# Designs tried in a protein design chat: VHH binders against Probable sulfurtransferase. Part 39

Target 1, 337 residues: Probable sulfurtransferase, of Methanocaldococcus jannaschii (q57909)
Amino acid sequence: MVEINLRELKKYANPFFLTIRKDKILVNNKRMARLSRTKMDKIEEEFGIPVIYSKTYEYVSTKVGRFINKHKIIAPRDIVIVGLSGGKDSLLLLHLLEVYRRKYGIKLIAVTVDVNIGGIRPWKEDTEGVKLIKHHCEMLNVPHIILKNDLDVVELSEILTKHSKGMEFSPCFSCSVIKRHLLGKLAKEIAENENIPYEKVKLAYGHNLDDNSDTILANIFKGERLKFMRPLTRFKYNEVDYQSFKIPLEECIIIRPMLPILERDIIKALEECGIEYYKDKDMCPYSRDRGDSVRRRCHEILEKLEEEIPNIREMVVSSALKTVEYYSKNPYGEDNL
Key: E = the ipSAE of ESMFold2; O = the ipSAE of OpenDDE; V2 = 0.75 times the mean of E and O plus 0.25 times the DockQ between their complexes.

## First folded at step 18 (VHH; framework vhh_gefurulimab)

Design v5 (from u7 with E107Q; at its last read DockQ between E and O 0.91; V2 from the best seeds 0.88)
Fold by ESMFold2, look of step 18:
Structure v5 (fold): chain B 337 residues (1-337), chain A 121 residues (1-121)
Amino acid sequence: as target 1 above (337 residues)
Amino acid sequence: EVQLVESGGGLVKPGGSLRLSCAASGITLDYYTAAWFRQAPGKEREFVSAITLTDRTYYADSVKGRFTISRDNAKNSLYLQMNSLRAEDTAVYYCAANPIYRKSWEQYQYWGQGTLVTVSS
């Protein structure tokens, strides 16, 4: 593979606005990269790899960049851990964050959690899914770690359901507990061994606009408190009690840089850039089972509304956030006439 | 396609110095924790030194004050300056890389072939 010499690349373009792979270069912002058709041709000739311009990738990259700046999601020299499942969200997230190694001097680490799901291990080393993940990490020049857990998340959730009368816990809940446990433990270990504050080690998740808007609408239809995902969340230490043992959840920082991005734009960006990914069904046997029927229905409702109102999901999230902000400033209900 | 290639080993008298080098290809060492391990004949591979993601350095107690690890990102290379060498330092020295710091050799992802250092009169 061709090693990209940044000094030589800088003669043609600003690499702060390019995602660099060993097999291709993706354009994050054509104007800010100072690219022209001529310069793209020169880069391809000099380095022997294609320069891919996708309007959708540029749109997503620019929107994520503004979102990161607005909410101060990433700071200079942060260490950012990206959970990789091989699916569309996590793979796009990794590509979008690669440029921040140059912009902010961050260190990126990709992590795959090999979970036990009823005896099935979709992320076991040497599976086709993990081979795809390793390929992308190699092309992006990002270090990759596999963290293994032997506890069966189906059995764990059955334990919680049995002893938490009135609540049913899907295997997905215990899967998220295991992932948070292992990633949080890793983040704490890195902070200690690098001798840096825990706030400098961040767990990046690929949650998107569909995820957030679905969650908000589902809670409205259930008559529950409005729950929504935040760009950056500080989680305090906690434990999940499985009766005979407890699973600690270390204090950590979770970031969600793709929160303003529609799922369809994620898919389109990956396809236009020629980035292979695995579908949800191909990765986890429980992705469609024991799902929240209200949330699934809300997803369908919002999909249909998008045909008439393209920005409906943004409006759902915006309304929830504006309402919370308004009431936090005006807790006593004062309104104008 | 990932290669770590050590050089600089040889024969040296007690009290002497050597500088080991490790040239990396296929990965960017600046994105990894890079380390030196060594293995004497008939003994287990042991940790010598590491330089981490934020350039923090670690040393085994037996080499502190005598060995210095460094990294040159422009050359994608790792170095070990070994001073005040002793007979007990005789070993094959290995360059290694891992995404994060580990003291245990089993946890490292990439390895060189090793370079022999002999400290003898």
Scores: ipSAE 0.829, ipTM 0.929, lowest interface PAE 0.7, mean pLDDT 89
Fold by OpenDDE, fold request of step 20:
Structure v5 (fold): chain B 337 residues (1-337), chain A 121 residues (1-121)
Amino acid sequence: as target 1 above (337 residues)
Amino acid sequence: EVQLVESGGGLVKPGGSLRLSCAASGITLDYYTAAWFRQAPGKEREFVSAITLTDRTYYADSVKGRFTISRDNAKNSLYLQMNSLRAEDTAVYYCAANPIYRKSWEQYQYWGQGTLVTVSS
């Protein structure tokens, strides 16, 4: 399969609003792409690949685009590393970011982390899941790196739990640490190799609205400090202490372009576009549906409430943000009413 | 399938010049670090030059000032201009690509078949 000639494609449509694959073109915004049915047909004829229009994909694309612009989470010539698990979230994220190669001249790299989860390796290179990931990267013409770590995240979390004063660490925590460690290290290496500021190399995570609202509610239920995810977060250097060794976490920037997007819309978009994704959650024994009971329950509660209150997850996030804003201005709780 | 195809090798006299080309298919070189390596008979493969994601260039000390790496995005091709060639430059030259810059040849994801450069009087 040959790479689509952009010069030729520009005769028919604006590529800034198209996701370009070797096997198909997805329409991010039909109007902005200047597409008509006739033009779509011409593209299909000339390039021999289908042009796929999905109302949901367009909706998500538009919303994500606005979100990116509003929060300025991507800048021209950024190097963007997508943590690609092959799941629905990371895969959609990769697709949505593809247009920015043209819009902002970014370099896009997909990185899969092969994590050891109690001896299970869902992202082992020879797995069907990873094959699927590779396929998508190939079709999107995105460089793909697989990073491997042999440390068992279950054991790591056991160590943390054992040495904590009453805190229990899930394997998911150590999984996140391993991912952050490897991706951060890679980002630093790239920044050094390219002789650019570390701020120009961004890690992109596929966290969505469900994830954020679930997290907020879970923290509330646990009586913990309110935590929520931000569109762009600057992380300082840190170390995680596993007693016999420490895992360094390099300074990095994490961006979350899909924070405002519902999980249901992510799934629908991928399905409508005919994009198969790796159900990595089925392979992880500690996934949301299997591991953290509080998070699971929170998800279920919010899902049920969505039937009565369609924007309940947005309201949860809004409440958190407004709370922080209020107390930042009123540290002593000075109320006007 | 990804293919890198080298050309331009041949016999040249000491002090002469040669230009190597590498045509890529299946990947866009502009999205990768592209590099030249060489392997002389009985020796290990060694780094020659690279052009990175942001078009930064690297050169081995042995070729600095003599060799120039360049990339043509429109042609999806990599080039190596070799000037002031020496007998010690005799080797099979390989083009390679990797998502990021690496100095070690073992870490490069894609390779060409190589082209022979012979510098002899």
Scores: ipSAE 0.911, ipTM 0.964, lowest interface PAE 0.5, mean pLDDT 94
ESMFold2 (binder alone), look of step 18: mean pLDDT 90; pTM 0.919
OpenDDE, look of step 18: ipSAE 0.906; ipTM 0.961
ESMFold2, look of step 19: ipSAE 0.821; ipTM 0.926
ESMFold2 (binder alone), look of step 19: mean pLDDT 90; pTM 0.918
OpenDDE, look of step 19: ipSAE 0.903; ipTM 0.960
ESMFold2, fold request of step 20: ipSAE 0.816, 0.818, 0.814; ipTM 0.922, 0.924, 0.923
ESMFold2 (binder alone), fold request of step 20: mean pLDDT 90, 90, 90; pTM 0.919, 0.918, 0.920
OpenDDE, fold request of step 20: ipSAE 0.910, 0.907; ipTM 0.964, 0.962
ESMFold2, last read: ipSAE 0.812, 0.811, 0.827; ipTM 0.923, 0.922, 0.929
ESMFold2 (binder alone), last read: mean pLDDT 90, 90, 90; pTM 0.917, 0.916, 0.917
OpenDDE, last read: ipSAE 0.911, 0.908, 0.909; ipTM 0.964, 0.963, 0.963

Design v6 (from u7 with Q109H; at its last look DockQ between E and O 0.90; V2 from the best seeds 0.85)
Fold by ESMFold2, look of step 18:
Structure v6 (fold): chain B 337 residues (1-337), chain A 121 residues (1-121)
Amino acid sequence: as target 1 above (337 residues)
Amino acid sequence: EVQLVESGGGLVKPGGSLRLSCAASGITLDYYTAAWFRQAPGKEREFVSAITLTDRTYYADSVKGRFTISRDNAKNSLYLQMNSLRAEDTAVYYCAANPIYRKSWEEYHYWGQGTLVTVSS
């Protein structure tokens, strides 16, 4: 396996626009990297690994880059924690952020949470899923941590469902609570041990445009506030009540750099770049397909609508954001009554 | 394959100095917290010093003021300057790396083979 010398690579291309793995190089922006087919050939010859150009990976990389800049999602020298499940979203996110080690001097840490799901532990060390995650982290030269939790998220969600009036809480909800709990504690510990402001340690989530549009529609169908995911969110301390105990959620900064990206483009980018990932249902028996029934139905509805209205998901998110912004300026309205 | 290789150990009189080096390959030390641990005969490994992701340094109370940790990212190497050595500093010294700072040796991911430091008359 070939290790890439950045000084030598810079002779051919601007590495601020290349995702660098030990086994291949991905092109984030061909023009800005100053690449040509000839220069790609020279890199392949010198380093002995392929340079992969995917139009979809470039599109996604460029759109994420603009989104990061617009919303100031990442600042120089941030420490960024990426939760890795081995699924498509988190793996693409890790690849897209790798370039920011060079662009912004960030530090990346990948974290997998070994969750108890009805006695099944898909992320137990030495599972095939974790071996795949470790392989990608090795190729990207990213440190990887496994955090273990023994509380059964199926049982936890049954407690919540039992005490709700008509709403089901999937194991995925309690899984997200456990992940937030452990990642938040880790982020706080890092900030303290590094003696830096908590704002400099960010939890990066791979939420995408499908997730955000699904969330908006699901809140409408549940009769809830029109809540939506933001590019950067400062979460206050909170707790989730499981009756006999509470699970604390530490104050933290969550970033979502992939919010403008469609799920199908994530999949296409990974496949065109030859990046192996686990499907959610193949990793976890309580995947999105079996989870929150309202959210699952909303996902299906929007998938069908996309067949005739390709930009429907962006329109859903845009409408919600514009409406909230409008009423924040005009809380009482100015209708002629 | 990740490899940490220590060097610079040896025999030194009390009050003397040594500089330990640790060359890393397979990982970039700048992406990790890097640390020194030591193990005296018949004892468990104990924390000596660490340098974190943002170059903050930590020292065990027993070595504070006498030892200095540093790293050279261009050479992908970790160093420990040991001054005012005492007989109690006699141990095998290990280079270690972990994604984040930890005090417990059991939580470190990568380890070197060790280099012996003997402080005696």
Scores: ipSAE 0.772, ipTM 0.907, lowest interface PAE 0.9, mean pLDDT 89
Fold by OpenDDE, look of step 18:
Structure v6 (fold): chain B 337 residues (1-337), chain A 121 residues (1-121)
Amino acid sequence: as target 1 above (337 residues)
Amino acid sequence: EVQLVESGGGLVKPGGSLRLSCAASGITLDYYTAAWFRQAPGKEREFVSAITLTDRTYYADSVKGRFTISRDNAKNSLYLQMNSLRAEDTAVYYCAANPIYRKSWEEYHYWGQGTLVTVSS
């Protein structure tokens, strides 16, 4: 499969609003791409690949684009590292960010972390999951890196739990630590190699609206301070203490472009576009369905409530944001009622 | 399939110049760090030069001031201008690409077949 010539493609459509793969073109915005049925047919004829229009993909693309612009989470010439697990979220994220190579001149790199989960390595080289990931990266013409770590996140979490005062740490926590460690280290290396500020190398995570609302509710249920994910977060250097050793976490910027997107729309978009992905339950033994019981229950509660209140997750997030904003502006607790 | 195809090698006298080219297909070089390596007979492959994601350039000490690496995005090609060639520059020169800059050749993902450069009087 040959890479699509952008010069030639520009004769038919605006590539700023197309996700370009070697095997197909996805329409991010039909109107803005200046596409008609006739033009789509011409593209298909000339390049020998299908042009796929999905209403859901267009919706998601537009919403994510607005979100990115609103919060300025991507800047021109940024280097963006996408944590790519092969799941629906990270895969869609990779697709959506592809257009920014043209829009903002970013460098896009997909990075898969080979995590050891109790001896299971879903992202080990030559696995079906990794093959799929590599395929998508190839089709998108995105550089792909696999980072290997042999530390067992199950054991790590056991260590944390053992030395905690009544807190239980799930393997998911240690998994996140390992990912943050390796991705952060890579980001730092890139920044140094390129002689650019570390802020120009951004880690992109595929967290979505469900994740955020679940997190908010879970923290409430745990009696913890209200926590929510932000579009852009600056993380300071830190270390995670595993008693016999510490894992360093380098300073980094994490962006979350899909925070406003519902999981159902992510799935629908990928399916409509014919993009194959691995389900979380198939990849990780500690996926949502088998992981933290509180988070799982929160997800179920919100899912059920969505039947009655379609935008309940958005309202949960909105409430959290407004709360923080209110108290930031009103530190003395003044109120009308 | 990713292909890197080197050209421009040949016989040159000491003090002479050559320009090597590497044509890439299957990947966009601009999205990668592109590099030149060389391997002399009986020696390990060694780093020569690289142009990074942001077009930063690196050179081995042995070639600094003599060699210049460049990239043409429109042609999806990598170049190495070699001036003031020396006998010790004799080697097979390889084009390589990696998502990020590395000095070690073992870490590069894509390689060409190489082009022979012989510097002899």
Scores: ipSAE 0.901, ipTM 0.959, lowest interface PAE 0.5, mean pLDDT 93
ESMFold2 (binder alone), look of step 18: mean pLDDT 90; pTM 0.913

Design v7 (from u7 with A96V; at its last look DockQ between E and O 0.95; V2 from the best seeds 0.87)
Fold by OpenDDE, look of step 18:
Structure v7 (fold): chain B 337 residues (1-337), chain A 121 residues (1-121)
Amino acid sequence: as target 1 above (337 residues)
Amino acid sequence: EVQLVESGGGLVKPGGSLRLSCAASGITLDYYTAAWFRQAPGKEREFVSAITLTDRTYYADSVKGRFTISRDNAKNSLYLQMNSLRAEDTAVYYCVANPIYRKSWEEYQYWGQGTLVTVSS
């Protein structure tokens, strides 16, 4: 499959509003792309690949685009590293960010972390998951890196749990640590190699609205400080203590462009576009369905509430944000009632 | 399939010049760090030059001031202008690409077949 010639494509459509693959073109915004049925047909004829319009993909694309702009998540010429697990979230994220290669001149790199999960390695080379990931990267013409780590995240979490005062650490925590460690290290390396500020190298995570609202509720249930994910977060250097050794976490910027997007819309978008992905339960033995019971329960509660209150997750997030804003502006605890 | 195809190699006298070309297909070089490595007979493969994601350039000490790496995005091609060639520059030159800059050839993801450069009187 040959890469689509952008000069030729521009005769028919605005590529700023198209996700371009070698095997298909996805429409991010039909109007802005200046597409008609006739033009779509011409593109298909000329390039020999289908032009796919999904109402859901367009919706998600538009919302994410607005979100990125509103919060200035991406800047021109940024280097963006996408944590690519092959799941629905990371795959959609990769697709949505592809247009910014043209819009903002970013460099996009997909990075898969080969994590050891109790001896299971879903992202090991030559696995079906990795093959799928490689395929998508190839089709999107996105460079792909696989980072390997042999530390068992199950064992790591056991160490943390053993040395904690009653706190249980899930393998998911250590998994996140390993990912942060390796991706952060890579980002730093890139920044150094390119002689650019580390702020220009951004890690993109596929966290969505469900993730954020679940997190908020889970922390509440645990009696912990209210925590929520931010569109852009600057992480300071830190170390995670595993007693016999420490894992360094380099300073980095993490962006989360899909925070406002519901998981259901992510799935629907990918399905409508014919983008194959692995389900979380198929990839990780500690997926949401099998992992942290509190988080799982939170998800279920919110899912059930969505039947009665369609925007309940947005409301949860909004409440958290407004709370922080309020107390930041009102440190003296003054109130009308 | 990703292909990197080198050309421009040949026989040249000491002090002469050559321009190597690498035509890429299957990938966009602009999205990668592109580099040249060389391997002389009986010697280990060595780094020559690289152009990074942001068009930063690196050169081996042995070729600094003599060689110039460049990239043409429109042609999806990599070039190596070699001036003031020396006998010790005789080698097979390989065009390579990797998502990020590396000094070690073992870490580069894509390789060409190479083009022979012979510098001899």
Scores: ipSAE 0.884, ipTM 0.949, lowest interface PAE 0.5, mean pLDDT 93
Fold by ESMFold2, look of step 18:
Structure v7 (fold): chain B 337 residues (1-337), chain A 121 residues (1-121)
Amino acid sequence: as target 1 above (337 residues)
Amino acid sequence: EVQLVESGGGLVKPGGSLRLSCAASGITLDYYTAAWFRQAPGKEREFVSAITLTDRTYYADSVKGRFTISRDNAKNSLYLQMNSLRAEDTAVYYCVANPIYRKSWEEYQYWGQGTLVTVSS
């Protein structure tokens, strides 16, 4: 692999709108990159790698870019940590954020958490999944860290379930707690060692429109308070009590740049760009977990509804957000606005 | 393939100076924390100096004021200027890189082959 010389690339295109890999270049916005067929041909000849134009990747890249600007998700010189499981969401997110190294001077760090799931370690360093992750990080020239945790998330969730009043906790819940703990601890360490404010180190999650709409509908169906995901969230310090010990969740900033993106567009963009990823069921034995069965049913319901109402997921999220906005301004008053 | 190649080691008298260089390929040093470690014969590897993602610098107490770390991103290179050298500075010096700053040598991902510095009369 040959490192791309940005000075030479700038002769043909604006790299603020290109995702740059050692093995290929992806076009984030053809017009803004100032690309033509002739310029793409010259880039391919000069650098010896293909320039891939996917209308879906361009659509997703443009929509995410607008979303980042609208909600001020990323600021200049931020340090951004991306959790990589080898799945579609986090891999696309990494590709979409690579361009922000040039746009905003950010530093990117990819992190994989090697979790113990009932004695099985899907993200152990020598697995095919982690080899794929390392390959993508190498191609994108992104530093990669593996964080290991030995606590068995199956046993952890059994502890929570045993001591709850009828609540069942899946291994996936404790897996998310471990991941949040390790990523938050890393973010705090980076901020301290770089002597920068905590808000300059951000944890980037690949949550998408399907995830958000599923979550909203599931909480409605369970009769719980309306919860939804925000583009940027400041989490205060918290702890999860596992009886004999507590797992701290450090204060952190979580960003979700892909919230407006449909899952099917994520998949299509990756496939059109020739970006290999692992399906969730191929990596984790508990991807079909029994916990939160209402959420799984809501996902299926929304899939069916999309056949007649293509924007139903957007409508679910939009209605929830508009309602919260409206009532936060009129909590005890009349509807006169 | 990732390579870190040190140069500039050699024999120097006490009180003298040397400048170590490290050329990186396969990675962009600007995206990493870059550092120097050293290992004297029969001793454990010890931290010497680091330059971090935001260009903050760290120095071991034993070298503060005598050694200066720097990085040239255009040349993808790391440097260590060593002044007022002492016999106890005799060691193999390693250029290393890691995504983030660490004190422990075991946590650094990329290692050069090392360059020998001998401080002797």
Scores: ipSAE 0.808, ipTM 0.920, lowest interface PAE 0.7, mean pLDDT 89
ESMFold2 (binder alone), look of step 18: mean pLDDT 87; pTM 0.888

